# Ledger of designs, part 9: VH-VL binders against Uncharacterized 76.5 kDa protein in phbC 3'region

Target 1, 117 residues: Uncharacterized 76.5 kDa protein in phbC 3'region, of Thiocystis violacea (p45365r139to255)
Amino acid sequence: RILILEQDASHAKKIASLLATIGMETLVVDDPMKILARMQAFRPNLVLMDLYLPGATGSELTTIIRDHDDFYGIPILFLSQEADLDKQLAALKAGGDGFIKKPVSREALIAAVEYRM
Below, E stands for the ipSAE of ESMFold2; O stands for the ipSAE of OpenDDE; V2 stands for 0.75 times the mean of E and O plus 0.25 times the DockQ between their complexes.

## First folded at step 6 (VH-VL; framework fv_danvilostomig_arm2)

Design dv15 (from dv14 with heavy chain Y104R, light chain A50K; at its last look DockQ between E and O 0.22; V2 from the best seeds 0.00; counts 0 for: pae O 4.8 > 2, placed apart)
Fold by OpenDDE, look of step 6:
Structure dv15 (fold): chain C 117 residues (1-117), chain A 119 residues (1-119), chain B 109 residues (1-109)
Amino acid sequence: as target 1 above (117 residues)
Amino acid sequence: EVQLVESGGGLVQPGGSLRLSCTASGFTVSSNYMSWVRQAPGKGLEYIGYIYSGGSTAYASWANGRFTISKDNTKNTVDLQMNSLRAEDTAVYYCARDLWGYFRAFDIWGQGTLVTVSS
Amino acid sequence: ALVMTQSPSSLSASVGDRVTITCQASQSISSYLAWYQQKPGKVPKLLIYKASTLQSGVPSRFSGSGYGTDFTLTISSLQPEDVATYYCQQSYSLPPEYTFGGGTKVEIK
């Protein structure tokens, strides 16, 4: 199971469709502030998280997830167009496990997911 | 020194509206998570709502719809708009800095401002 | 919403006594529990966060313990300046709808 937080609904749908082709169940979360509740219910094995979300950053949410006793070990891959290496590094320091460049290609997504699950 | 100072409290009639303001010093509200908490006379503490560093807001279920939290980065303030006030809304209203994430606690509090709802 | 139940609602003890206050959550909140002290006529002060971490500047006679649903605040040796009402607060819920316990009034005999 893979949880997706993407600020672009169309892109989230595309990602979900791609993951479906390899038998992955997905949950797209629209409200970043509901991330813990959604994780509690859905129990994802991996989180795909946009670096920038409405009202929050992926780094902020990652920090919270890493501090949570139930979810600290769940892989988090950032989806981003961010080209600034310093900003990427900061996100990884927050607890991110890696990046997938947007727009997400099938090959990149499958490789990243299979490596971590 | 970090500090929060509330203002805007006073006497208001039932059904009225009031806007409270919280001014921060020593830190920027745009970089922090801020909350409003109230305390009725002789009663306990009650959480009202939350505004995230990114600007999103959340509210207690009882407060949603009547209370609105916002912030002004230029003034370094957080506001609480209260509508359709009732007698039971009479309380000291505190703004507080909320350390979300690792701490998840209110480490800085304002002195509070009294709101009295009475005819 | 999560309900926090404090016990007792009030207590009176002598200087030097060990004082224990309990807080029970209606469901597991992991370690996301904070304790506050509010002296008469004053604003609340954070004592402990994440169930057991002492806030900077707080005397070491204060300690917190617990995980899941049952939590405890302990004052190892009650001092006159500890006269106050103490509150627990959960910060587990997301989106945030934090809730406080009903409070425990601590007085000196």
Scores: ipSAE 0.022, ipTM 0.704, lowest interface PAE 4.8, mean pLDDT 92
Fold by ESMFold2, look of step 6:
Structure dv15 (fold): chain C 117 residues (1-117), chain A 119 residues (1-119), chain B 109 residues (1-109)
Amino acid sequence: as target 1 above (117 residues)
Amino acid sequence: EVQLVESGGGLVQPGGSLRLSCTASGFTVSSNYMSWVRQAPGKGLEYIGYIYSGGSTAYASWANGRFTISKDNTKNTVDLQMNSLRAEDTAVYYCARDLWGYFRAFDIWGQGTLVTVSS
Amino acid sequence: ALVMTQSPSSLSASVGDRVTITCQASQSISSYLAWYQQKPGKVPKLLIYKASTLQSGVPSRFSGSGYGTDFTLTISSLQPEDVATYYCQQSYSLPPEYTFGGGTKVEIK
């Protein structure tokens, strides 16, 4: 079960379709404010998250997820265009478990997701 | 300059409807969370709900079904449609920008618009 | 159903006094607390967010502290322009459950 937060809706659909071809169930979340409610209902094994979303950042959302006991241990994998290594490191320090810089190959994305499952 | 201006308040009979509008300047509603908060005369603040970039909304449980938040990205406005109004809905209605990086605090408030529900 | 209890409901103090206002959450809200100032006839103004971070342009005599359930707003030296009602607000709960405290009215005696 993979919860997806991605600012580009067409890219989010492509990620969801790709993961579905290997048997993974996905949920795309279009409103960061609802992430905790979506996690409670969907019970993801992994969160794929962009660092930048309208009105929110992946680092801020990670902090919130880590502040809640029921969701603390769920792996968070960032998938973002952010190339600045200091910003990537800051995201991991906020509680993320890995960072994939976009663009990424289909094979690399699948491997990263499967490793965290 | 960053500003929010509410309009559309007035006197409404119980059971009536009213649409409030909030115009943003200096930033875009399409890139932010925008919220409505009300304050009854002499009382405290009460949260109503928000609208997000893609049109996603959420409401306080007391407001669900009677109040609807919408936006117009072209006009850079956020509206509050209020239906089935009651005397206890008499309040000043504020729109506010909900800043996620501040742990969801409201950094910009409009001047408010008064809604009076009375016969 | 998270409840924010704010105390006192009102107070009077002299210019120059140290003023403290408390806000208590019925459950832990970590540091997800903001403080607002509302002067008579005016709109609310954000003073403090994340429990202790001052908003830009807020005088340094204002400070916030606390974590979990107990939070304090302090005015180190009360000024005439600080006459207002002060509200706390939690944001830990899911969005429709933002909760404000009942307010503390501060007056000069």
Scores: ipSAE 0.445, ipTM 0.822, lowest interface PAE 2.2, mean pLDDT 88
ESMFold2 (binder alone), look of step 6: mean pLDDT 90; pTM 0.911

Design dv16 (from dv14 with heavy chain A58D L99K; at its last look DockQ between E and O 0.04; V2 from the best seeds 0.00; counts 0 for: pae O 3.8 > 2, placed apart)
Fold by ESMFold2, look of step 6:
Structure dv16 (fold): chain C 117 residues (1-117), chain A 119 residues (1-119), chain B 109 residues (1-109)
Amino acid sequence: as target 1 above (117 residues)
Amino acid sequence: EVQLVESGGGLVQPGGSLRLSCTASGFTVSSNYMSWVRQAPGKGLEYIGYIYSGGSTDYASWANGRFTISKDNTKNTVDLQMNSLRAEDTAVYYCARDKWGYFYAFDIWGQGTLVTVSS
Amino acid sequence: ALVMTQSPSSLSASVGDRVTITCQASQSISSYLAWYQQKPGKVPKLLIYAASTLQSGVPSRFSGSGYGTDFTLTISSLQPEDVATYYCQQSYSLPPEYTFGGGTKVEIK
C-alpha cells in the first residue's frame, strides 16, 4: 500500500495507475497538509513524495513523520526533479530512504518501490 | 512586508450572521495554508479551521456547520462566514498563516477584528 | 478530546530571574508543540515550534524542551519586554486539529 504525495495531479494519477498494474493499492493525497491523517487511515507501507510541497519541504515533512510515534518507521521514497546532489543528500539525511530523480522509467520506479517494501 | 489584516467585525444580535475578511500582503493566499483563530475577551485562544489553495477546508469540531472558510485568490483574501451566532462567539477573530512544515505552527498573525454578539 | 494544561496560570518575577512555564498534554503529542507570546494589547507571536526549535528573530533567552506529555518554556533571564501571556499549542491531533493551553501570565515584580 503506497501513499503518493505529488503536486501534479496528472503525474500522480499516472504513478497510481502504473503501480496498480503490479497489484499495489495506492492513495493520492489531495491536501498535503492532511498527509498524517491519510497515513493513519490508509496505513501505507511506503510514502512516495515530492521534495517540494505547498507550505513545506519533503525534508521538513520527513522530520515530522520520523518524530511521530505511529509513523516513524514507514519507508519514504522521494521522487523529484531536483538535480542538485547536495539537496538530494540533505533529503536523505533528514530520514528519507531513497531518492529518484524525475523523469524516471516505469521499470526504475517499480524496482525502487518494490525494493523498499 | 508580510501582513494580514482582518475586517468585517461588529455588533450582531444572537442568531445573526457576519462575514469576516482577511487580506494578505507580502505573500499569496494561493501559495499558503490560512487559518482562523479566535480569542474571547480576557480568555485564551481557540482554533476554528483552515483553507488551502485547492479550496480544501477543515474545521474544529465545535465550529463545524456554523462556520465556513472560503478564499478569493484574485483579491488575495480569506473569508470566514459565521452563522447562528451566540453570545459565546463574542471574540477577537484572527487569521493566521499555518506553516505546517513548522510542525503545524502559526507563524504570521493578523491584528484581529472584534465580533460582539449581544442583544 | 486532547487537553493542554498550563502551569502556573500566572507568575510574577524580577528582571533577570529564570522563568519556567510548563504545559502538559492529556495524551502523548510527541514533539508537536508550539509556544506563543502575546504581549498586552498585541497579537500572538510564535516563539518556538517542534517543542524546542527557536523561531527566527526570537531572543536566545527563550528555550523549549519536552517530549510526549510534558513540555517546558524557559526564559533564562527575564526582561521587561517579556511581560506577556504565554500559550502552548499542540498540533498532533488529526486531521490536524489544534488545541491551545489556557495561558500563563508573566509579570514583573
Scores: ipSAE 0.562, ipTM 0.860, lowest interface PAE 2.1, mean pLDDT 89
Fold by OpenDDE, look of step 6:
Structure dv16 (fold): chain C 117 residues (1-117), chain A 119 residues (1-119), chain B 109 residues (1-109)
Amino acid sequence: as target 1 above (117 residues)
Amino acid sequence: EVQLVESGGGLVQPGGSLRLSCTASGFTVSSNYMSWVRQAPGKGLEYIGYIYSGGSTDYASWANGRFTISKDNTKNTVDLQMNSLRAEDTAVYYCARDKWGYFYAFDIWGQGTLVTVSS
Amino acid sequence: ALVMTQSPSSLSASVGDRVTITCQASQSISSYLAWYQQKPGKVPKLLIYAASTLQSGVPSRFSGSGYGTDFTLTISSLQPEDVATYYCQQSYSLPPEYTFGGGTKVEIK
């Protein structure tokens, strides 16, 4: 079970479709402010999150997730166009477990997801 | 029998707009992944864009901004809105269905509709 | 951008000849490669998908091979009805930015 937060709703659906091909159930979260509620209901094994989201950053949401007793151990994989290595590192320091730079190949994304689940 | 039929092609002046439509029969557009591909006279095939079963879209980098793909589930059609047309947009435009529903191959093609951009 | 380079641009061969068309990707595309046939004045027809899987109804004289960057379409015994332009297409990129090869025109001597 993979929860997807993507600033581009279209891309989120594409990612969901891709992950479906390898048997992964996905939930696309449209509103980042509902992340905990969605995680509570969906109980993901991994969160795929853009670094930049509407109204929030992936780092902020990561901090929130890590502060929650039920979700602090869930892997968070960033998927973003952010190219600055220092900003990528900062996101990881916030509690991210990995960073995938967009654009990414089909196989690379699948491999990254499978590795962390 | 499954088939796709394009319509809406014709002559248009540079800077003009045109809307092409692709009507599917034998399968539902809403549950399939569809694409538009064009072919200039005597030239090769060129990918334009893609629409997912859920309605989300992708475009070739050159097409993004001028071309828009949409669906009408009630009519079982896929449309291609083309704006700011240029002479180099002259081509036969095909709609095609993705065989596996996620970027494997196009197994069904329409007959194509010719778009000519000329002053 | 991912580029597909197809060769040759054209070829002429005799009936019964073995014909080989190649497609090279600028980067690895795994097996996400399809081949199409377009006869003169006709629409494209899917021949091969996933690099080597023959589409239903396609004659067995057609075959595809390759993985990664180098792919081949082979016609084991060229027939008159095989006169057409053949195209490769990658479906590897994510998000989709699919590219066709330039095409190979096949004629009979």
Scores: ipSAE 0.038, ipTM 0.702, lowest interface PAE 3.8, mean pLDDT 93
ESMFold2 (binder alone), look of step 6: mean pLDDT 89; pTM 0.910

Design dv17 (from dv14 with heavy chain A58D L99R Y104S, light chain A50K; at its last look DockQ between E and O 0.06; V2 from the best seeds 0.00; counts 0 for: pae O 10.9 > 2, placed apart)
Fold by OpenDDE, look of step 6:
Structure dv17 (fold): chain C 117 residues (1-117), chain A 119 residues (1-119), chain B 109 residues (1-109)
Amino acid sequence: as target 1 above (117 residues)
Amino acid sequence: EVQLVESGGGLVQPGGSLRLSCTASGFTVSSNYMSWVRQAPGKGLEYIGYIYSGGSTDYASWANGRFTISKDNTKNTVDLQMNSLRAEDTAVYYCARDRWGYFSAFDIWGQGTLVTVSS
Amino acid sequence: ALVMTQSPSSLSASVGDRVTITCQASQSISSYLAWYQQKPGKVPKLLIYKASTLQSGVPSRFSGSGYGTDFTLTISSLQPEDVATYYCQQSYSLPPEYTFGGGTKVEIK
C-alpha cells in the first residue's frame, strides 16, 4: 500500500497507475491536511510525496508523520522537481528516507519504491 | 543548436533487416527520453517505441519483438533495429525527444529517414 | 487498447476563421494530451502539451483545452501559414504506448 501526495492530480493518477502494474494498491491524497486521517484509514507501507504541495511542504508533513506514534516508522520517499541539493538534503533531514528528482524513469521509480518497502 | 539527425534509411526487400540511427546534438541522449515514430506515405503518425534515460525500453504492441531501440552514449545516438520488414513498414522514420521525461510530448524531431520495403 | 479519435479528418476554412479540432480518448488520459502541426513536406512540430500549455514560439492564436476524454485544439484566426495536418497524441499510458489521433488536414478556401 502506497499513499501518494502530489501537487498535480493528473501526475498522481499516473503514478498510481504505474504502481498498480506491479500490484501495489495506492491512495491519492488530495488534501495534505488530511494526511494523518488518510494514513490511519489506509495504513500505507510507504508514502510518496512531492516536496511542494498545496498549502504545505513535504518537509512539514514529514515532521508531522514522524511525530505520530503509529506512523513514525513509515518510509517517506520524496518525488519532486527540486534540483537544489541543499533543499533535497533539508527534506531528508526533516525525516525523509529518500529523494527522487523528477523527471524519473518508470523503472527507477519502481526500484526506489520496492527498495524501501 | 539542438537537433536530431536520422540516418540509415533506404530500400530493403521484404523479410530483410535495417538499422536506423539518430544522432543528437546540443543535448545528450543518455540524459533524455527518446522515441521513434513513423509515418507511411500520405498517412498519419505512428508511435513505435520509447527508451528511458536509464536505457530500458517499451514498444507499441504491434512493434514489440520486431523492433529494438538502443542507445550509444559514446556516439550520442539512438538506434532502431528493424527485423522481418514488410511492405507496410514503408515509411519515414523519425526520432524524437521527450523533453520532460514524465511522458509529456516530443519537442524535438529529426528530419526523418525514408525506409522503403519492396521486392 | 487506448484509442484516440480525431475529428474532423479534414476541413477547409477562410483566412480569419475560427477553427476547432477535437480529439477523444477511449478512456481518461487526464491532461496528458499533446497537439502537433505538420506542414506539407515538413516534420511534426509540437504546439501544445499537457492539454493546454503552449509550446514556446507558438503563436497565441493556438490554444488547447480539455481534460479526461475530450480535448480541443482551437485556432482563433486561421492564417495561410496554418495550412497543415494536425495530430493529437496521448502520453498517459504506462507502459508507454503513445497513440496519435488520425490527423486533421486544414486547408484554406
Scores: ipSAE 0.006, ipTM 0.615, lowest interface PAE 10.9, mean pLDDT 92
Fold by ESMFold2, look of step 6:
Formats: sequence, structure tokens, C-alpha cells
Structure dv17 (fold): chain C 117 residues (1-117), chain A 119 residues (1-119), chain B 109 residues (1-109)
Amino acid sequence: as target 1 above (117 residues)
Amino acid sequence: EVQLVESGGGLVQPGGSLRLSCTASGFTVSSNYMSWVRQAPGKGLEYIGYIYSGGSTDYASWANGRFTISKDNTKNTVDLQMNSLRAEDTAVYYCARDRWGYFSAFDIWGQGTLVTVSS
Amino acid sequence: ALVMTQSPSSLSASVGDRVTITCQASQSISSYLAWYQQKPGKVPKLLIYKASTLQSGVPSRFSGSGYGTDFTLTISSLQPEDVATYYCQQSYSLPPEYTFGGGTKVEIK
């Protein structure tokens, strides 16, 4: 089960479709404030997280997820256009488990997700 | 200059409906969480609900089903539709900008608009 | 439901006094706590977010502390313009069941 928090709805749909081809169930979350409720109901094995969202950042979301006992251990994989290594490192220090820079090939995304499952 | 201005308050009878509007300036509603909060005269603050950039909403359980938040990105406004009003809904109604990165603290408040529910 | 209890309900102090206001949550809210000032006849103003981070433009005499269930707002040297009611607000509860404390009214002796 993979929860997707992605700024671009068309890209989120592509990711969800791709992961479905390898048998993964996905949930796209379009409202960062609902992420914990969605995680409680959906029970994801992995979160795919964009770094930049209207009114929020993936690093801030990660801090909140890590602050809740039921969810703190769930792998968080960032998927973002951010190229600055210091900003990528800051996201990982906030509690992320990996970082994939967009654009990414189908094979690379599948491999990164499967490695962390 | 960042501002929020509420309008549409007034006297309404019990069981009635009223629509409040909140106009933002100096920032865009479309890029932010926007919330409504109320304060009964001489009382404390009570959270109502929010609307997000993409139109997603959520409400405190007491408000769910009676209050609806909507927005108009072209007018840069957020509205609160209130239905089945009761005397206990008499309050000043504020709109506020919600800073999710502040752990959902409200950094900009409007001046408020008074709603009085009475026969 | 998560209950926020502020104390005292009111206080009077002299200009220059150190003032402390407390807020207790009925269960842990980590650092998901904000403080607001509402001057008489005015709208609320954010002072502190994330329990201890000072909002831009707020005088440095204000500070916040706490984690878990016990939180404190401190005014290091009370000024006449600090006459207000102060509210704490938790943002830990989901769905958005954010709650405010009952308020602490601060007056000058």
C-alpha cells in the first residue's frame, strides 16, 4: 500500500497507474492536512512525498508524521524536482528515507519503491 | 499589505441561513489554507473549519453538515454558508489564514462580522 | 475530546512585572501549541507557534515554552499595551478538532 502526496495531479495519476501495474494499491492525497487521517485509514507501507506543496512542504509533513507514534516508522521517499543537495539533505534529516529527483524513469521509480517495501 | 475583511453578518431568525464572505488582499486564497473561527460575545474562540488550495474542506464535528466553506479564486474570497441557525450561533465570525508549517496556527485574522440569531 | 485548560482565568500585574500564563492539555499535543493575544475590542493576533517560536513582529518580551501537556507563555516585563486576553490553541487533534483554551485576561493593577 503506497500513499502518494504529489503537487501535480497528472503526475500523481501516472505514478499511481505505474505502481498498479506491479500490483501495488495506491492512495493519492491532495490535502496535506488530511495526511494523518488518510494514513490511519489506508495503513500505507510507504509514503511518496513531494517537497513542495501549496502552503506546506514535504519536510514539514515528514516532521509531523514522525511525531505520531502510529506512523513514525513508515518509509518516506521524496520525489521532487529539487536539485540542491543541501535541501535534499535537509529533507532526509527531517526523517525521510530517500530522495528521487524528477524526472525519473519508470524502472528507477519501481526499483526505489520496491527496495523500501 | 496583507488583509482579510469579512462581510455579510446581520440579524437572522432561528432556522434561517446566512452566507458570509471573506476577501483577501496582499496574498492569494488559492495558495493557502483558509479557516473560519467564531467568538460568541464575551466568550472564547471556536474553530469551524478550513478550505485548502484545491478546494478540499474539513470541519469541526459540531459544524459538519450545517456549515459549508467555499471559495472563489478569481475574486480572492472565501465564503461561509451557515444553515439551520440557532441562537447559540450568535457570534463574531472571523476568517483567518492557517499556516500549516506553523503546526496550523492562524497568522492573519480578519476584523470579524457579527451574526445575531434571534426572533 | 481534548481539553485545553488555561490558568489563571485572570490576573492583574504592575507595569514591569514578569507574567506567566499556563495552558494544560488533557493529553499530549507534542509541540502543537500556539498563543494568541486579543486586545479589548480587537481581533486575535498570533504571538507564538510551535510552542516556542516567536511570530515575526512580536516583541521579544514574549516567549513560549513547553512540550507534551504543560505550556507556558511568559511576558518578561509587562507593558501597558499588553492588556489583553491570551488564548492557547492546540492543533494536534484530527480531523480538525482544533481547540482553544478558555483564555487568560491580563490587566494592569
Scores: ipSAE 0.361, ipTM 0.805, lowest interface PAE 3.0, mean pLDDT 88
ESMFold2 (binder alone), look of step 6: mean pLDDT 90; pTM 0.923

Design dv18 (from dv3 with heavy chain A58D, light chain A50K T94L; at its last look DockQ between E and O 0.51; V2 from the best seeds 0.00; counts 0 for: pae O 6.7 > 2)
Fold by OpenDDE, look of step 6:
Structure dv18 (fold): chain C 117 residues (1-117), chain A 119 residues (1-119), chain B 109 residues (1-109)
Amino acid sequence: as target 1 above (117 residues)
Amino acid sequence: EVQLVESGGGLVQPGGSLRLSCTASGFTVSSNYMSWVRQAPGKGLEYIGYIYSGGSTDYASWANGRFTISKDNTKNTVDLQMNSLRAEDTAVYYCARDLWGYRYAFDIWGQGTLVTVSS
Amino acid sequence: ALVMTQSPSSLSASVGDRVTITCQASQSISSYLAWYQQKPGKVPKLLIYKASTLQSGVPSRFSGSGYGTDFTLTISSLQPEDVATYYCQQSYSLPPEYTFGGGTKVEIK
């Protein structure tokens, strides 16, 4: 099970479709404020999270997830076009486990998911 | 200038209903996270409910089912519908904006509107 | 439900005194705690958020500390204009069901 937070709804659907081809169940969350509630209900094994979201950053959400006793160990991969290595590093310092370049390719996505699940 | 102004408070009988409105200026409620908080006379602050920027809502367990929060983008308002009012619902009702829209705190408050429930 | 226990309920101190107010959460709330000041007859004002971040415009004599379950608001040098009731509030819970402490009334001797 993979939870997806993406600011682009079309891209989220694409990611979900790609993951479906390898038998992964997905939940697209459209409100960053509901991340923990959604995680509680869905119990994802991996979170794909845009680095930049409406009203929040992936780093902020990652910090909250890492502070939660039930979810601190769940892998979080950032989806981003961010090319600045310093900004990427900052996000990883927040507790992210890696990056997937946007737009997400099938090969990159599957490789990243299979490596961590 | 950023401001919130509540309206709609007044005297209501037990069992009655009342709709409060919160008008924002200086920012758009549709792009922000908003909450309602009340304060009974001489008492502390009590959280009522929350409305997300996307329009979804959550409520305190005691308020769920009796209170409803909504937005009107055209008026730039947030409303609180209160039903089956009780004497213990007597309070000043505040609307507030969530700082940064990420559960940090309420940085903007209205002046509040008094609701008195009495027979 | 998260319960916030605030202490003391009231205190009286002299101008210039160091004042400490505590807030204890029934479970860990990480750093998601805010402090508010409510002067008599006024609306609440945000002082500190995320446990220790001072809100813009708030005097530096106010500070917050803590993580997990125990938090403290400190006024390093109490001023007459600080007469108010102070509240802590957790913003950790999801979905939002924020809870406030019972408040601490601060008066000047």
Scores: ipSAE 0.021, ipTM 0.671, lowest interface PAE 6.7, mean pLDDT 91
Fold by ESMFold2, look of step 6:
Structure dv18 (fold): chain C 117 residues (1-117), chain A 119 residues (1-119), chain B 109 residues (1-109)
Amino acid sequence: as target 1 above (117 residues)
Amino acid sequence: EVQLVESGGGLVQPGGSLRLSCTASGFTVSSNYMSWVRQAPGKGLEYIGYIYSGGSTDYASWANGRFTISKDNTKNTVDLQMNSLRAEDTAVYYCARDLWGYRYAFDIWGQGTLVTVSS
Amino acid sequence: ALVMTQSPSSLSASVGDRVTITCQASQSISSYLAWYQQKPGKVPKLLIYKASTLQSGVPSRFSGSGYGTDFTLTISSLQPEDVATYYCQQSYSLPPEYTFGGGTKVEIK
């Protein structure tokens, strides 16, 4: 069970379809303010998160998740085009468990997700 | 530079409808959370609801079903449609920008528009 | 519904005084609290977010503190232009149903 936070709808569909081919159930969240309600209902095993969302950032969402008693231990894996190493490290310091730079191969994405499961 | 301006307030009879508009300058509505908040005369602030980039909305429980938030990206506006108005809806209505880096604090407020509901 | 209890409802102080306003949440809101200033006839202005972070352009005499349920706004040296009503606001729940305190009216005596 994998929750996907991605602003690009076509990319989110591609990720969801790819993960479905290996038997994973996914939920795409299109509104960052609804993330906790979606997590409560969906009960994800992992969150796959973009760093940059309209009006929000993945780092701040990660802080919110880590500050929540029920969800603070859920693995968070960033998937982003961000190339600046300092910004990548800041995301991990916010509480992320890993960072995958886009573009990513099918094999690399599957391996990263399965390792965290 | 950055500004929000509400319009469309006025006097309306109970049971009536009114549409408020909020025009943004210096930033785009499509890239932000935009919210409506009201303040009854001499009273405190009351949250109504928000609209997000892709059109996603949510509302305070008291507002659900009577108020609808929408946007027009070409005009850079956010509207509040109010239906079945009651005397208790008399208030100054503000639109505001909710910047994520502020943990859902409203960093930009419009000047407000007065809605009076009376028979 | 989460209740934000703000105290006092009004206060009167002299120029130069230290002024303290409190806000109590009915349940923990972590650090997700903002403070607003609303001068007479004006719109609300953000002062503090995340309980203690000063908004850009706000005078340094304003400060915020607190975590969980008890929060404080402090004006270290009250000035005539600080006459206003001050509101706290929680932003803990997602999706939010923002709850404001009842306000504290600050006057110069």
Scores: ipSAE 0.386, ipTM 0.797, lowest interface PAE 2.6, mean pLDDT 86
ESMFold2 (binder alone), look of step 6: mean pLDDT 89; pTM 0.911

